# Miniprotein binders against q53ft3, part 37

Target 1, 195 residues: q53ft3
Amino acid sequence: MFGCLVAGRLVQTAAQQVAEDKFVFDLPDYESINHVVVFMLGTIPFPEGMGGSVYFSYPDSNGMPVWQLLGFVTNGKPSAIFKISGLKSGEGSQHPFGAMNIVRTPSVAQIGISVELLDSMAQQTPVGNAAVSSVDSFTQFTQKMLDNFYNFASSFAVSQAQMTPSPSEMFIPANVVLKWYENFQRRLAQNPLFW

## First folded at step 17 (miniprotein)

Design ra7
Fold by ESMFold2, fold request of step 18:
Structure ra7 (fold): chain B 195 residues (1-195), chain A 97 residues (1-97)
Amino acid sequence: as target 1 above (195 residues)
Amino acid sequence: SDRRALIIKAKMAARWLRLALELARQGNTEAAKAAIEFAIRLLRRIEELATTPEEEEIVEQAIEAAQEALQLLEQGKPDEVEEILQEAIELLEELIQ
């Protein structure tokens, strides 16, 4: 139902369900992460009157989770970008993930999503500085993802003189990838929400 | 309070089942099945919270109805799930009020 995306990493689309209404994604090497995107896959919407409270958790010095409310996702706001770089030593907040009160693997944080009634969510207050403007952060995060893909694909580029024949394999000229990259950047600059 | 928690979970389960009914009507069988599965997980939690024989019987019947609806969708019989889902929703509304 949910996805979690970090710049420079593969998207996660298979959340671990840890309770009937709670889902988590693991974030290994979390100290290198500044932003995360939490989004609905679009396969199943929330029922009317429901939404998701999004939390971030990191292990403290004793390995115990410190949970902080980042914000929300709903049918009306099905994706959100959260800044977590300032939260990696912050004070924990009230949270519903008590069943996860166990020693965590070092260097692994979690994103938690609690599916709740909207009335229940209206009583919650996110920690400061977690939510980021969807326009600015989406554009920056997306640009980093574009650069990562282009740099990776380009690392395999060879000239025709360097190619080994492989008649059962299809190939794409490198300039096709470059044109895609340039076109995507242009479209993003024209309308950051064209997707 | 176990009673307050039960009511909240019952409201959520009913909303998942109403979504499942809507998805089944739209022909989105896989999403409808997933919505019923979410409802069943909530119903299992409600079963743990139930403290009276009346509550226990109502939630057991709601689980059976939701499981039958799920089975019918798995058998490719989406036209047959509407009444059984509506019965499950009515049982949950009885728990709430």
Scores: ipSAE 0.655, ipTM 0.884, lowest interface PAE 1.1, mean pLDDT 82
Fold by OpenDDE base, look of step 19:
Structure ra7 (fold): chain B 195 residues (1-195), chain A 97 residues (1-97)
Amino acid sequence: as target 1 above (195 residues)
Amino acid sequence: SDRRALIIKAKMAARWLRLALELARQGNTEAAKAAIEFAIRLLRRIEELATTPEEEEIVEQAIEAAQEALQLLEQGKPDEVEEILQEAIELLEELIQ
């Protein structure tokens, strides 16, 4: 349902479901991460009237998780970019993950997605510094993300003759990915804030 | 409150089931199955939150209906899923009320 992407790293498409309505991605070596992209895979949409609240967690000086609301993803906004580098010294806020027994490693931060009713989400206030502020920085970051994704996807490209039978898996032609990439670049060039 | 949590989760479960129904109609069986699975997980939590025998019974019936729908989708019978999912949704609506 969800993906997580950090520039220079492999895309994550397998979130750990920690509750009936909560998903978590691990971000190792989080201190080197400036931005993270959270996006819907497109396999399953949100039900009508629902979306995802996106949280970031890092360990405090005591090793306890500090959760902060970054923002939201919805069917209408299926992806979002968050700056997390400036959040490392922030104070924790009320969060839905506090009751969860999530295995934590000191060097690993987490992205949490809470699937919620839109009405509930509207009452929440994201941290102000999580938003990407400059168009130029945003464009550069987005381009890096696109390149990373393309490189990742292309690394798994096989010819039809090389495919192994896997009835449970869906396959996307490489040319579709390329077309998507080209279209996205075009849109980005036209309006870096088109989403 | 536990009651509030129950109602919120019931609303969410109903929404997932409605989505499943729509996805099934569209022929997206895999996505429909996934939506049902999400609903079932929520229903299990609701069952834990239930405080009356009536609530427990309603939730149990909804789980059974959802599981049946999932099985039918796995069997390639999407046409038979609509009635069952609708029943589950109605059960949840009763719970909210």
Scores: ipSAE 0.652, ipTM 0.885, lowest interface PAE 0.7, mean pLDDT 84
Fold by OpenDDE base, look of step 17:
Structure ra7 (fold): chain B 195 residues (1-195), chain A 97 residues (1-97)
Amino acid sequence: as target 1 above (195 residues)
Amino acid sequence: SDRRALIIKAKMAARWLRLALELARQGNTEAAKAAIEFAIRLLRRIEELATTPEEEEIVEQAIEAAQEALQLLEQGKPDEVEEILQEAIELLEELIQ
């Protein structure tokens, strides 16, 4: 039902179901993690009027779990990106996971998903700095990436008059790069998830 | 309170069963089965939370209906699932009133 992704790591598609309505992913070496993506696999949607509350749990100095509400996933918002790097010093919040006998190694954090009624979820307040505005941030990131690429590529642009013969090299006209850039921007604007 | 928990779980179970019904109608048998399984797990919890013989009986009947629906899906008989799931949903609705 759920997947979890950390950059540079294999995607997790097998959450441990710890209760009838609760799922957990283990995050080894959590201190090196900046962002986590939680997403629905698309195999089973939420029932109407239900969603998932996403929690982050890390061990405190005493080895006790500190849980924080990161945000939500729903059928309408089937994926979310959370910044967890800044949460390591945060205060714990109320959470539905209770005293789970989860074998915790000190270096392992957890992502918990609680399947709940949307009405109940609406009453919960996520930690303010965890939710990355996914679409806007992604769009901004992509735009920055594109800009970076364009700037990089254009920095190598030379006029034909300036070209030195290099028969062994193939050249791409700058106009082609520009056209690609424009096309990509259009596609991105139409559907940020077009790939 | 235990009763509040019971009601919440009953609502959730009913929603899962409704989803299962829709999924079955769509021909998504595997997802329907999964939804029913979620409902059954919730129903088991509700059974533990039940405090009256009437509640226990309602939950037991709902579990039986859900299990039957699951079996029918496993047998490749999605057309027969609708009535049974609807019965289970109605039982849960009775539990919530």
Scores: ipSAE 0.616, ipTM 0.870, lowest interface PAE 0.7, mean pLDDT 85

Design rb1
Fold by OpenDDE base, fold request of step 18:
Structure rb1 (fold): chain B 195 residues (1-195), chain A 97 residues (1-97)
Amino acid sequence: as target 1 above (195 residues)
Amino acid sequence: SDREELIRLAERAALKLEMALQWLADGDPEFAKRIIEYAIRLLREIEELATTPEEEEIVEQAIEAAQEALQLLEQGKPDEVEEILQEAIELLEELIQ
């Protein structure tokens, strides 16, 4: 139902379902993460009158989980970008995830999505500055994500002459990646919300 | 005190209306409507706490503005909502001064 994306990392499309209405993604090495994207996969919409409250949890200095409401996703806004880098000093808030066995690894945070009534969500107050609200900010983030991907992919680029034979591996021409990047950038410029 | 509670609620209502504006900008009028509906409930609570005719008038105007905004959204006219919600926010700001 949900996906989670950190720039430079593989997309997560398999949330841990901890309850019928609750989903969790693990974020290893969370201290290096500035932004996270939470999105609906598009396979299953929220039921009518329902949406998702998106929470972030990280271990405090004592190893206790600190939960913060980042914002919301809905059928009308099926994806959202959240800045989490500045939240380390925030106070914990009430959350619906109870005493989850948060993996006591000090470097792992979690994104939690709770499926809730829109009317209930409307009464909640996200932490300030977590949601990237501006189209410009979204565009900038997306551009950075694309750049990150391109840089990552291009770092593996070798000439055919330099290739070590690996029959079990598939290779994608670098030009294909570049073309995809350029096309995506063009689409983003035309409509920042095309995806 | 009642005054402190009034101020607290007014601040909260203003924040909710600001959130509604943001969600409209994000392209989700449905959730924006839900937020506005909640803001109206807050405004009704504020109305009950109002002690002066001036406060009562301000709150009534804010309620009317929020209701108009909601009606416009229901009519599929989101472009006309921003100014009205901004007016309601300004009224709430006046109320807490």
Scores: ipSAE 0.777, ipTM 0.929, lowest interface PAE 0.5, mean pLDDT 87
Fold by OpenDDE base, last read:
Structure rb1 (fold): chain B 195 residues (1-195), chain A 97 residues (1-97)
Amino acid sequence: as target 1 above (195 residues)
Amino acid sequence: SDREELIRLAERAALKLEMALQWLADGDPEFAKRIIEYAIRLLREIEELATTPEEEEIVEQAIEAAQEALQLLEQGKPDEVEEILQEAIELLEELIQ
């Protein structure tokens, strides 16, 4: 249902479902992350009158999670960019994820998405400066992130002759990544909110 | 105090109307309507806290503007909403001074 993208990293399309209405992505080495894109995959829309509240969680000095509301995604706005670099020292906010007994390594943060009523979401206040405001900024930033992702992935490309057999690992052909990239760019150029 | 609460609510209402404008610009009039509806509820609370005729008049005008904006969105006329919401925000800023 949801995807998460960090520039220079592999796209995440498999969220951990922690509840019927709650999804989580892990973000390793979160201190190096400036921006995160959260988007709907386009396969399953929100139910009528519902959307998604997007939260960021990072461990404090005691290893306890600090949650902050970044913003929202909806059927009408199925993707958003959030700046998280300035939030890592912020105060925690109320969140719906409860005391998750997640053994967290100190370097791993989380993006949480809670499916909620739009009327409830309208009453919530995201942390300041988290949401990138303009569609134009979104398009430009997303394009840069996609380019960074493609460059990163391509740097690990090897030929079959260069591969060391690893039967326990799955491999994706580089052409599949390229095709995905080209298709995504095309659709983004047509409509920044195409998904 | 009641005055402090009035100011707090007015600031919150203004922020919500600004958020509604942003969501309209982002192409989601449905969620913008929900935000405006909530802002109207806040404005009604402010109206109850108003103690002067001037405050009452300002809040009433803000409510009318927000309601007009909501009606226009329901009619599928988002292009006419921006100016009206901006007026409501300015009224709230006047109320806080």
Scores: ipSAE 0.770, ipTM 0.928, lowest interface PAE 0.5, mean pLDDT 87
Fold by OpenDDE base, fold request of step 21:
Structure rb1 (fold): chain B 195 residues (1-195), chain A 97 residues (1-97)
Amino acid sequence: as target 1 above (195 residues)
Amino acid sequence: SDREELIRLAERAALKLEMALQWLADGDPEFAKRIIEYAIRLLREIEELATTPEEEEIVEQAIEAAQEALQLLEQGKPDEVEEILQEAIELLEELIQ
Protein backbone atom coordinates (compact mmCIF):
# COMPACT_ATOMS: atom_id res chain seq x y z
CA MET B 1 0.00 0.00 0.00
CA PHE B 2 2.84 2.40 0.85
CA GLY B 3 6.35 3.15 -0.27
CA CYS B 4 9.21 4.99 1.37
CA LEU B 5 12.09 6.69 -0.42
CA VAL B 6 15.35 8.07 0.93
CA ALA B 7 17.70 9.74 -1.51
CA GLY B 8 20.61 7.51 -2.44
CA ARG B 9 18.88 4.39 -1.16
CA LEU B 10 16.68 1.75 -2.69
CA VAL B 11 12.98 2.43 -2.55
CA GLN B 12 11.10 0.50 0.09
CA THR B 13 7.78 -0.93 -1.02
CA ALA B 14 7.35 -3.63 1.60
CA ALA B 15 6.21 -2.05 4.82
CA GLN B 16 5.84 -4.13 7.92
CA GLN B 17 2.17 -4.27 8.68
CA VAL B 18 1.99 -4.17 12.45
CA ALA B 19 -1.80 -3.86 12.53
CA GLU B 20 -4.68 -3.80 10.10
CA ASP B 21 -4.36 -0.03 9.86
CA LYS B 22 -0.67 0.49 10.70
CA PHE B 23 2.46 0.17 8.59
CA VAL B 24 6.12 0.65 9.50
CA PHE B 25 9.33 1.19 7.51
CA ASP B 26 12.75 0.80 9.06
CA LEU B 27 15.28 3.52 8.34
CA PRO B 28 18.81 2.34 9.11
CA ASP B 29 21.48 4.98 9.67
CA TYR B 30 18.75 7.56 10.09
CA GLU B 31 21.12 10.29 11.27
CA SER B 32 22.38 10.71 7.72
CA ILE B 33 18.86 11.21 6.34
CA ASN B 34 17.59 14.72 5.66
CA HIS B 35 14.37 14.00 3.82
CA VAL B 36 12.00 11.08 3.43
CA VAL B 37 9.35 10.65 0.77
CA VAL B 38 6.27 8.67 1.71
CA PHE B 39 3.91 7.68 -1.05
CA MET B 40 1.03 5.43 -1.92
CA LEU B 41 1.85 2.63 -4.33
CA GLY B 42 -1.43 3.14 -6.15
CA THR B 43 -2.55 -0.45 -5.70
CA ILE B 44 -4.98 0.22 -2.87
CA PRO B 45 -6.50 3.63 -2.15
CA PHE B 46 -7.59 4.82 1.24
CA PRO B 47 -11.19 4.05 2.01
CA GLU B 48 -13.57 6.94 1.57
CA GLY B 49 -13.14 9.50 4.34
CA MET B 50 -9.78 8.08 5.41
CA GLY B 51 -6.12 9.00 4.98
CA GLY B 52 -2.74 8.31 6.50
CA SER B 53 -0.97 9.98 9.39
CA VAL B 54 2.78 9.75 8.94
CA TYR B 55 4.97 9.46 12.03
CA PHE B 56 8.68 9.38 12.63
CA SER B 57 10.27 7.50 15.51
CA TYR B 58 13.85 7.59 16.70
CA PRO B 59 15.54 6.19 19.78
CA ASP B 60 16.26 8.62 22.58
CA SER B 61 19.36 8.50 24.77
CA ASN B 62 17.80 5.65 26.71
CA GLY B 63 16.92 3.70 23.59
CA MET B 64 13.22 4.44 23.97
CA PRO B 65 11.33 5.44 20.85
CA VAL B 66 10.28 9.06 20.47
CA TRP B 67 7.40 9.48 18.04
CA GLN B 68 6.54 12.65 16.14
CA LEU B 69 3.75 13.36 13.68
CA LEU B 70 5.32 14.52 10.41
CA GLY B 71 2.20 15.03 8.35
CA PHE B 72 -0.35 13.30 6.18
CA VAL B 73 -0.97 11.51 2.92
CA THR B 74 -4.38 11.18 1.32
CA ASN B 75 -5.97 9.95 -1.88
CA GLY B 76 -5.84 13.56 -3.08
CA LYS B 77 -2.19 13.93 -2.05
CA PRO B 78 -0.77 10.44 -2.33
CA SER B 79 2.85 11.49 -1.76
CA ALA B 80 4.65 13.85 0.57
CA ILE B 81 8.20 14.83 1.41
CA PHE B 82 9.24 15.26 5.03
CA LYS B 83 12.33 16.79 6.54
CA ILE B 84 13.45 14.61 9.43
CA SER B 85 16.81 16.22 10.06
CA GLY B 86 16.83 18.31 13.22
CA LEU B 87 13.92 16.49 14.84
CA LYS B 88 16.22 14.68 17.28
CA SER B 89 15.58 17.20 20.03
CA GLY B 90 11.84 17.38 19.61
CA GLU B 91 9.25 16.46 22.17
CA GLY B 92 7.40 13.23 21.67
CA SER B 93 3.87 13.33 20.33
CA GLN B 94 0.93 11.09 20.95
CA HIS B 95 1.02 8.22 18.51
CA PRO B 96 -1.07 5.15 17.75
CA PHE B 97 1.82 2.64 17.57
CA GLY B 98 1.91 1.78 21.26
CA ALA B 99 4.88 0.16 22.95
CA MET B 100 6.29 -1.73 20.02
CA ASN B 101 8.98 -4.03 21.38
CA ILE B 102 11.05 -3.43 18.35
CA VAL B 103 14.57 -4.46 19.20
CA ARG B 104 15.96 -1.23 17.89
CA THR B 105 19.52 -0.85 17.02
CA PRO B 106 20.49 2.68 18.04
CA SER B 107 20.99 3.69 14.42
CA VAL B 108 17.58 2.63 13.13
CA ALA B 109 14.58 4.93 13.02
CA GLN B 110 11.09 4.19 11.74
CA ILE B 111 8.44 5.74 9.57
CA GLY B 112 4.99 4.79 10.74
CA ILE B 113 1.80 5.25 8.75
CA SER B 114 -1.53 5.01 10.52
CA VAL B 115 -4.72 4.80 8.47
CA GLU B 116 -7.19 7.13 10.14
CA LEU B 117 -10.36 9.12 9.57
CA LEU B 118 -9.78 12.42 7.78
CA ASP B 119 -11.84 14.16 10.45
CA SER B 120 -9.48 12.84 13.11
CA MET B 121 -6.42 13.77 11.06
CA ALA B 122 -7.75 17.31 10.67
CA GLN B 123 -7.54 17.74 14.44
CA GLN B 124 -3.90 16.68 14.64
CA THR B 125 -0.96 19.08 14.47
CA PRO B 126 2.24 17.93 12.80
CA VAL B 127 5.59 19.03 14.13
CA GLY B 128 6.67 22.33 12.66
CA ASN B 129 8.69 22.46 9.44
CA ALA B 130 8.56 18.71 8.83
CA ALA B 131 6.23 18.87 5.85
CA VAL B 132 7.86 20.34 2.77
CA SER B 133 5.70 22.12 0.23
CA SER B 134 5.57 20.21 -3.03
CA VAL B 135 5.55 23.44 -5.03
CA ASP B 136 8.54 24.84 -3.19
CA SER B 137 10.42 21.59 -3.52
CA PHE B 138 9.72 21.47 -7.23
CA THR B 139 10.84 25.05 -7.71
CA GLN B 140 14.02 24.44 -5.77
CA PHE B 141 14.77 21.29 -7.71
CA THR B 142 14.14 23.00 -11.03
CA GLN B 143 16.34 25.92 -10.11
CA LYS B 144 19.10 23.55 -9.06
CA MET B 145 18.75 21.68 -12.34
CA LEU B 146 18.95 24.93 -14.30
CA ASP B 147 22.02 26.02 -12.41
CA ASN B 148 23.64 22.66 -12.97
CA PHE B 149 22.99 22.81 -16.71
CA TYR B 150 24.19 26.39 -17.00
CA ASN B 151 27.38 25.63 -15.11
CA PHE B 152 28.00 22.54 -17.19
CA ALA B 153 27.45 24.30 -20.51
CA SER B 154 29.46 27.35 -19.49
CA SER B 155 32.43 25.20 -18.58
CA PHE B 156 32.85 24.47 -22.28
CA ALA B 157 32.73 28.09 -23.35
CA VAL B 158 35.72 29.35 -25.34
CA SER B 159 36.52 32.61 -27.04
CA GLN B 160 36.82 32.88 -30.80
CA ALA B 161 40.57 33.08 -30.38
CA GLN B 162 40.54 29.80 -28.46
CA MET B 163 38.44 27.94 -31.00
CA THR B 164 39.91 25.13 -33.04
CA PRO B 165 38.10 24.35 -36.26
CA SER B 166 35.88 21.29 -35.95
CA PRO B 167 33.90 21.02 -39.19
CA SER B 168 31.91 18.05 -37.95
CA GLU B 169 30.58 19.93 -34.92
CA MET B 170 27.98 22.63 -34.49
CA PHE B 171 28.69 25.54 -32.17
CA ILE B 172 26.20 27.52 -30.13
CA PRO B 173 27.12 31.00 -28.88
CA ALA B 174 27.34 31.19 -25.10
CA ASN B 175 24.95 34.15 -25.18
CA VAL B 176 22.23 31.86 -26.49
CA VAL B 177 22.60 29.60 -23.46
CA LEU B 178 22.62 32.58 -21.13
CA LYS B 179 19.54 34.06 -22.76
CA TRP B 180 17.75 30.73 -22.49
CA TYR B 181 18.70 30.45 -18.83
CA GLU B 182 17.48 33.95 -18.01
CA ASN B 183 14.22 33.50 -19.87
CA PHE B 184 13.53 30.13 -18.30
CA GLN B 185 14.31 31.40 -14.82
CA ARG B 186 11.99 34.37 -15.30
CA ARG B 187 9.16 32.17 -16.50
CA LEU B 188 9.71 29.74 -13.65
CA ALA B 189 9.54 32.57 -11.14
CA GLN B 190 6.29 33.79 -12.64
CA ASN B 191 4.67 30.38 -12.88
CA PRO B 192 6.40 27.16 -11.78
CA LEU B 193 4.02 25.26 -14.07
CA PHE B 194 4.42 27.44 -17.15
CA TRP B 195 5.09 24.46 -19.45
CA SER A 1 -8.22 32.26 32.28
CA ASP A 2 -10.92 32.66 29.67
CA ARG A 3 -8.73 35.15 27.83
CA GLU A 4 -5.81 32.73 27.76
CA GLU A 5 -8.07 29.99 26.46
CA LEU A 6 -9.47 32.32 23.80
CA ILE A 7 -5.95 33.12 22.61
CA ARG A 8 -4.96 29.45 22.59
CA LEU A 9 -7.99 28.52 20.53
CA ALA A 10 -7.50 31.43 18.16
CA GLU A 11 -3.91 30.40 17.51
CA ARG A 12 -5.03 26.85 16.88
CA ALA A 13 -7.80 27.97 14.53
CA ALA A 14 -5.40 30.16 12.57
CA LEU A 15 -2.97 27.28 12.24
CA LYS A 16 -5.74 25.03 10.95
CA LEU A 17 -6.83 27.57 8.36
CA GLU A 18 -3.22 27.87 7.20
CA MET A 19 -3.10 24.10 6.91
CA ALA A 20 -6.28 24.18 4.85
CA LEU A 21 -4.67 26.66 2.46
CA GLN A 22 -1.67 24.40 2.08
CA TRP A 23 -3.79 21.35 1.37
CA LEU A 24 -5.76 23.30 -1.22
CA ALA A 25 -2.51 24.25 -2.88
CA ASP A 26 -1.48 20.59 -2.77
CA GLY A 27 -4.63 19.65 -4.66
CA ASP A 28 -6.74 18.02 -1.96
CA PRO A 29 -9.89 20.08 -1.43
CA GLU A 30 -11.57 17.21 0.40
CA PHE A 31 -9.12 17.18 3.28
CA ALA A 32 -9.00 20.99 3.23
CA LYS A 33 -12.76 21.01 3.78
CA ARG A 34 -12.40 18.74 6.80
CA ILE A 35 -9.78 21.06 8.26
CA ILE A 36 -11.98 24.12 7.68
CA GLU A 37 -14.91 22.38 9.32
CA TYR A 38 -12.80 21.72 12.38
CA ALA A 39 -11.59 25.33 12.39
CA ILE A 40 -15.21 26.49 12.41
CA ARG A 41 -15.83 24.37 15.49
CA LEU A 42 -12.89 26.06 17.17
CA LEU A 43 -14.24 29.46 16.14
CA ARG A 44 -17.57 28.63 17.76
CA GLU A 45 -15.77 27.85 20.99
CA ILE A 46 -13.95 31.18 20.74
CA GLU A 47 -17.25 32.94 20.19
CA GLU A 48 -18.47 31.59 23.50
CA LEU A 49 -15.40 32.98 25.23
CA ALA A 50 -15.65 36.46 23.71
CA THR A 51 -16.37 39.12 26.32
CA THR A 52 -16.44 42.35 24.30
CA PRO A 53 -18.57 43.42 21.34
CA GLU A 54 -15.39 43.90 19.34
CA GLU A 55 -14.23 40.34 20.00
CA GLU A 56 -17.67 39.02 19.15
CA GLU A 57 -17.69 40.91 15.87
CA ILE A 58 -14.22 39.70 14.89
CA VAL A 59 -15.07 36.08 15.62
CA GLU A 60 -18.37 36.34 13.79
CA GLN A 61 -16.62 37.71 10.72
CA ALA A 62 -14.06 34.92 10.89
CA ILE A 63 -16.83 32.33 11.07
CA GLU A 64 -18.58 33.89 8.10
CA ALA A 65 -15.36 33.88 6.10
CA ALA A 66 -14.62 30.25 6.95
CA GLN A 67 -18.18 29.23 6.08
CA GLU A 68 -18.00 31.08 2.78
CA ALA A 69 -14.75 29.31 2.00
CA LEU A 70 -16.38 25.98 2.75
CA GLN A 71 -19.33 26.79 0.50
CA LEU A 72 -17.05 27.78 -2.35
CA LEU A 73 -15.17 24.50 -2.03
CA GLU A 74 -18.43 22.60 -2.09
CA GLN A 75 -19.31 24.50 -5.26
CA GLY A 76 -15.99 23.53 -6.85
CA LYS A 77 -14.53 27.07 -6.77
CA PRO A 78 -11.21 26.66 -4.96
CA ASP A 79 -9.60 29.66 -6.71
CA GLU A 80 -11.67 32.11 -4.70
CA VAL A 81 -11.01 30.46 -1.36
CA GLU A 82 -7.45 31.61 -0.67
CA GLU A 83 -8.29 35.27 -0.16
CA ILE A 84 -11.22 34.47 2.10
CA LEU A 85 -9.25 32.11 4.31
CA GLN A 86 -6.45 34.64 4.52
CA GLU A 87 -8.98 37.19 5.72
CA ALA A 88 -10.15 34.80 8.41
CA ILE A 89 -6.56 34.24 9.53
CA GLU A 90 -5.97 37.98 9.73
CA LEU A 91 -9.11 38.39 11.80
CA LEU A 92 -7.86 35.77 14.23
CA GLU A 93 -4.52 37.53 14.46
CA GLU A 94 -6.36 40.74 15.24
CA LEU A 95 -8.29 38.95 17.95
CA ILE A 96 -5.08 37.78 19.61
CA GLN A 97 -3.65 41.36 19.74
Scores: ipSAE 0.777, ipTM 0.929, lowest interface PAE 0.5, mean pLDDT 88
Fold by OpenDDE base, fold request of step 18:
Formats: structure tokens, C-alpha cells, sequence
Structure rb1 (fold): chain B 195 residues (1-195), chain A 97 residues (1-97)
């Protein structure tokens, strides 16, 4: 349902579902992270009248998670960029993730997404300056992301003659990736928030 | 105090209306509507706390503006909403001064 992207890192598309309505991504070495992109995969929309509250957690000096509301994603705005670099010293806020047994690794933060009613979300107040609102910056970032992904995937491209048989692995034709890339770019150009 | 609460609510309502503007700009009128609806609820609470005719008038005007914004959004006219919401925000700022 959700993806998470940190610049320079592989995209995460497999969130840990900690509850029916709650998803978590681990962010190793979070201190080096400035921005995080949270996006819907487009496979499953939010139910009508619902959206996602996006939280960031980092371990405090005692190893306890400090959660902060970054912002929201919705069917109408299915992706958002959040600046987290300045939040690492902030006070914790109320969050729906409870006392999750977070791997007490001091270097690992988390992105949490809670599926909630839009009416409830409307009453919440994100931490200041976390959401990067410029459509232009988002478009540029998304384009860079797409290019990064395409380049990454393409780097593994081999001809049929070069393939080493691996019966246990599934292979995706490079043309499929290219088609996806082109389609995504086209849609992005039409609506930067389509995905 | 009631005045302190009024100011707190007014600040919150203004922030919500600003948030609504941002979400409109981001292309999500549905969520913006939800935010505006909540802001109207806050405005109603402020109205109950108003003690002067001037405060009452300002809040009423803000409510009217917010309601008009909702109507325009429901009509699919988001381009006309920004000015109206900005007016409501300005009214709230006036209320806080």
C-alpha cells in the first residue's frame, strides 16, 4: 500500500504492517537522512473518507521512541516529502503506534503511517516545517527518484545470452521496466501527485 | 480565561484555514473541505466565547467566509476559494489583536 524513499537509498515498498491500519518502515542510519518521501503504491487506495497520518520516530537518549506527526497523505495527495533532519531534537507528540518493540538500535528511526478518518486527520497538527510543499521541488525530486530507480534496475540488465539460469528467481523484462518508467513520467508530468 | 481560550481557538482556526489553503494548492479539495469544516466548528466555539459585539461580528463574518469557501469547493470552484479563506484568516487575526 505504501512506499518510502530516502534519497540515495533503495525504495522501500514492503512496510511492516503492525496493525490492520498501521504500517512502519525502518530507516537505518537516520541521522544522515534529510528528507523522506512517503507515497502510495497505487495498488490500494484509501477507503472513502480516509487517509494516512505520517509519523516519524527516533530513539531518544534512553532508547525510547520519540514520535512526531510529519503530515498526511491522501488519495488526492498520494505522496509527500518530509524534512526530518531538523526534527531529531524535538519533543514527542501523541501517536497511534503505542509501545512498539522497536529494535533498540540507536541508529534506526521509523516512518509510521496510520490509516485514519480524514475528519480526524483534519484535527491533527503536524510538526512545523516538516512538510515540503513546493510542487516544483517535489516534481524534481520525483524525477530524480525515477531516474535513480531506472538506472539502478538497468544496471542489472543482461541479455538472454548473458543470463545465468536461476530457477528460483523471477525475472522481469527490461522493456517492462522501461514501459513503466515512461508511463510514470507521463503521469507525473500531468499530475505530480497522481501516485 | 475565556479570552485566552478565544485567542487559542482563533489561532488554531487560522492555522487550519492556512492548512486548507495549502491542501487546495496541493490538489486535494476533499481533504481541504474536511479541514475547513473543522475550522468552522472551531469558529462556532469562538462565537460562544465572544463577549463584545465587535468580536461577534468578526467571528460571524469568518464563519460566513468559511461556509462560502465550502460551497464553492462543493461546486467545483477551488480557484475562487483562496481569497475567501484568506479573508477569514485576516478576520481571525483581527480578532486576536
Amino acid sequence: as target 1 above (195 residues)
Amino acid sequence: SDREELIRLAERAALKLEMALQWLADGDPEFAKRIIEYAIRLLREIEELATTPEEEEIVEQAIEAAQEALQLLEQGKPDEVEEILQEAIELLEELIQ
Scores: ipSAE 0.770, ipTM 0.927, lowest interface PAE 0.5, mean pLDDT 87
Fold by OpenDDE base, look of step 19:
Structure rb1 (fold): chain B 195 residues (1-195), chain A 97 residues (1-97)
Amino acid sequence: as target 1 above (195 residues)
Amino acid sequence: SDREELIRLAERAALKLEMALQWLADGDPEFAKRIIEYAIRLLREIEELATTPEEEEIVEQAIEAAQEALQLLEQGKPDEVEEILQEAIELLEELIQ
């Protein structure tokens, strides 16, 4: 039903089902993880009026699990990105996973997904700044990519007078790249999903 | 105190309406509706705690805004909802002050 993705790691599609309505992913070496993507596999939708509350668990200084609500996934928003790197000192929240005797190794965190009523989820408050807007994330990524490309390309910029004739090579004027960049930014600002 | 509770609830309601906006932006009007519905419940609780005509008026306006937002969503007009929810949030912020 669910998948979990950490950058640079293999996607996890086999959650441990700890209850009929509860799923858990183990995240080894969680201290190196900045973001986690939780997504529906698309095989089984949430029942009508239901969604998923996404929790993160890490061991506290005493080795006890601290669970925090990261956010939600729904049929309408079947994937979400969560920042977990700043949660190490967070306060625990009420969580549906309290009864789970999950043998934790100190270096392993967990992502828990609880299938719940949307009305119940609406009453819950995720920890601040954990949920990353997909649009914002994409925009930021795209902007960084664009900037990187522009910087890279511009580093090779030479004036025509400085050019060494190379008949076999095609040249793109820097202004074309800039124009493309500006147009892309404009389109991105209008609709981050224009592509 | 009742005032402290009113403020707490108002902050919570504002947060929920902000969440609703985010979920609308994320393309899930259904969940946004649920959040707005809950916010309305909070607003009703605030209404009960209001002690001044000014507070009552602010809360009433916030409720009306939230209800209008909900109605617009039900009508499939999410683009018109943002401004209305923002108004409701601003009203709640006024109430906290």
Scores: ipSAE 0.775, ipTM 0.930, lowest interface PAE 0.5, mean pLDDT 86
Fold by ESMFold2, fold request of step 18:
Structure rb1 (fold): chain B 195 residues (1-195), chain A 97 residues (1-97)
Amino acid sequence: as target 1 above (195 residues)
Amino acid sequence: SDREELIRLAERAALKLEMALQWLADGDPEFAKRIIEYAIRLLREIEELATTPEEEEIVEQAIEAAQEALQLLEQGKPDEVEEILQEAIELLEELIQ
């Protein structure tokens, strides 16, 4: 079982299984996406000697899928960040997904995960600069998500004198959010893998 | 030509050794080992195509380095592998020119 995450969007945790060994996530409005995180939920590991090849698919001008190998996830590296900006007009690569993943809408792309032997995966070469180092990409992505959340929440801050009466609504003091933000940033800087 | 094919194989082998270094840095020596094993298969194809003594010596040294890296990974010593693989990559870059 896999997850798929794009900054500013809800995480997807229920892949569409299109074959015994093939899983797909839809990415609506993919043209606005620069990076995608693919990860294992941790419930079911890959069988021994196996891992996952991760592909990105987008529709060409005729609506036909174009697939590109982004990289891999394994039991030893169960999450990865992939840069997909710049791939949306690239050429396709060899892929194990046949006609079963036909994209019909112009603005929807897909992430495909194929469970394969590690020996087979070792022979495949991802498109250039799609995958980044796990530590650097984890730190960069989570820092951007932290900044985004803090800036968004802070934009709604008001003083108590500015509040209108609303007894059915719950409120959180802005300082609580700031302290959480500062504490999480400190922990991430000390150990990017503290979670 | 044989020279053109040798260069293509050397470029692929160098990329695979670079991939192996990245996977070691990411903490997955098992997958890195399999990538190195594939790179060694590519290097043996390069060895068959080599036509000059310089080319033969370079690829033989690259094979020996990659095999040593595999042995160190099997011994649980991934930290000792980085310099060895970097040397192999530099040898392949010399071969490509």
Scores: ipSAE 0.708, ipTM 0.892, lowest interface PAE 0.8, mean pLDDT 81

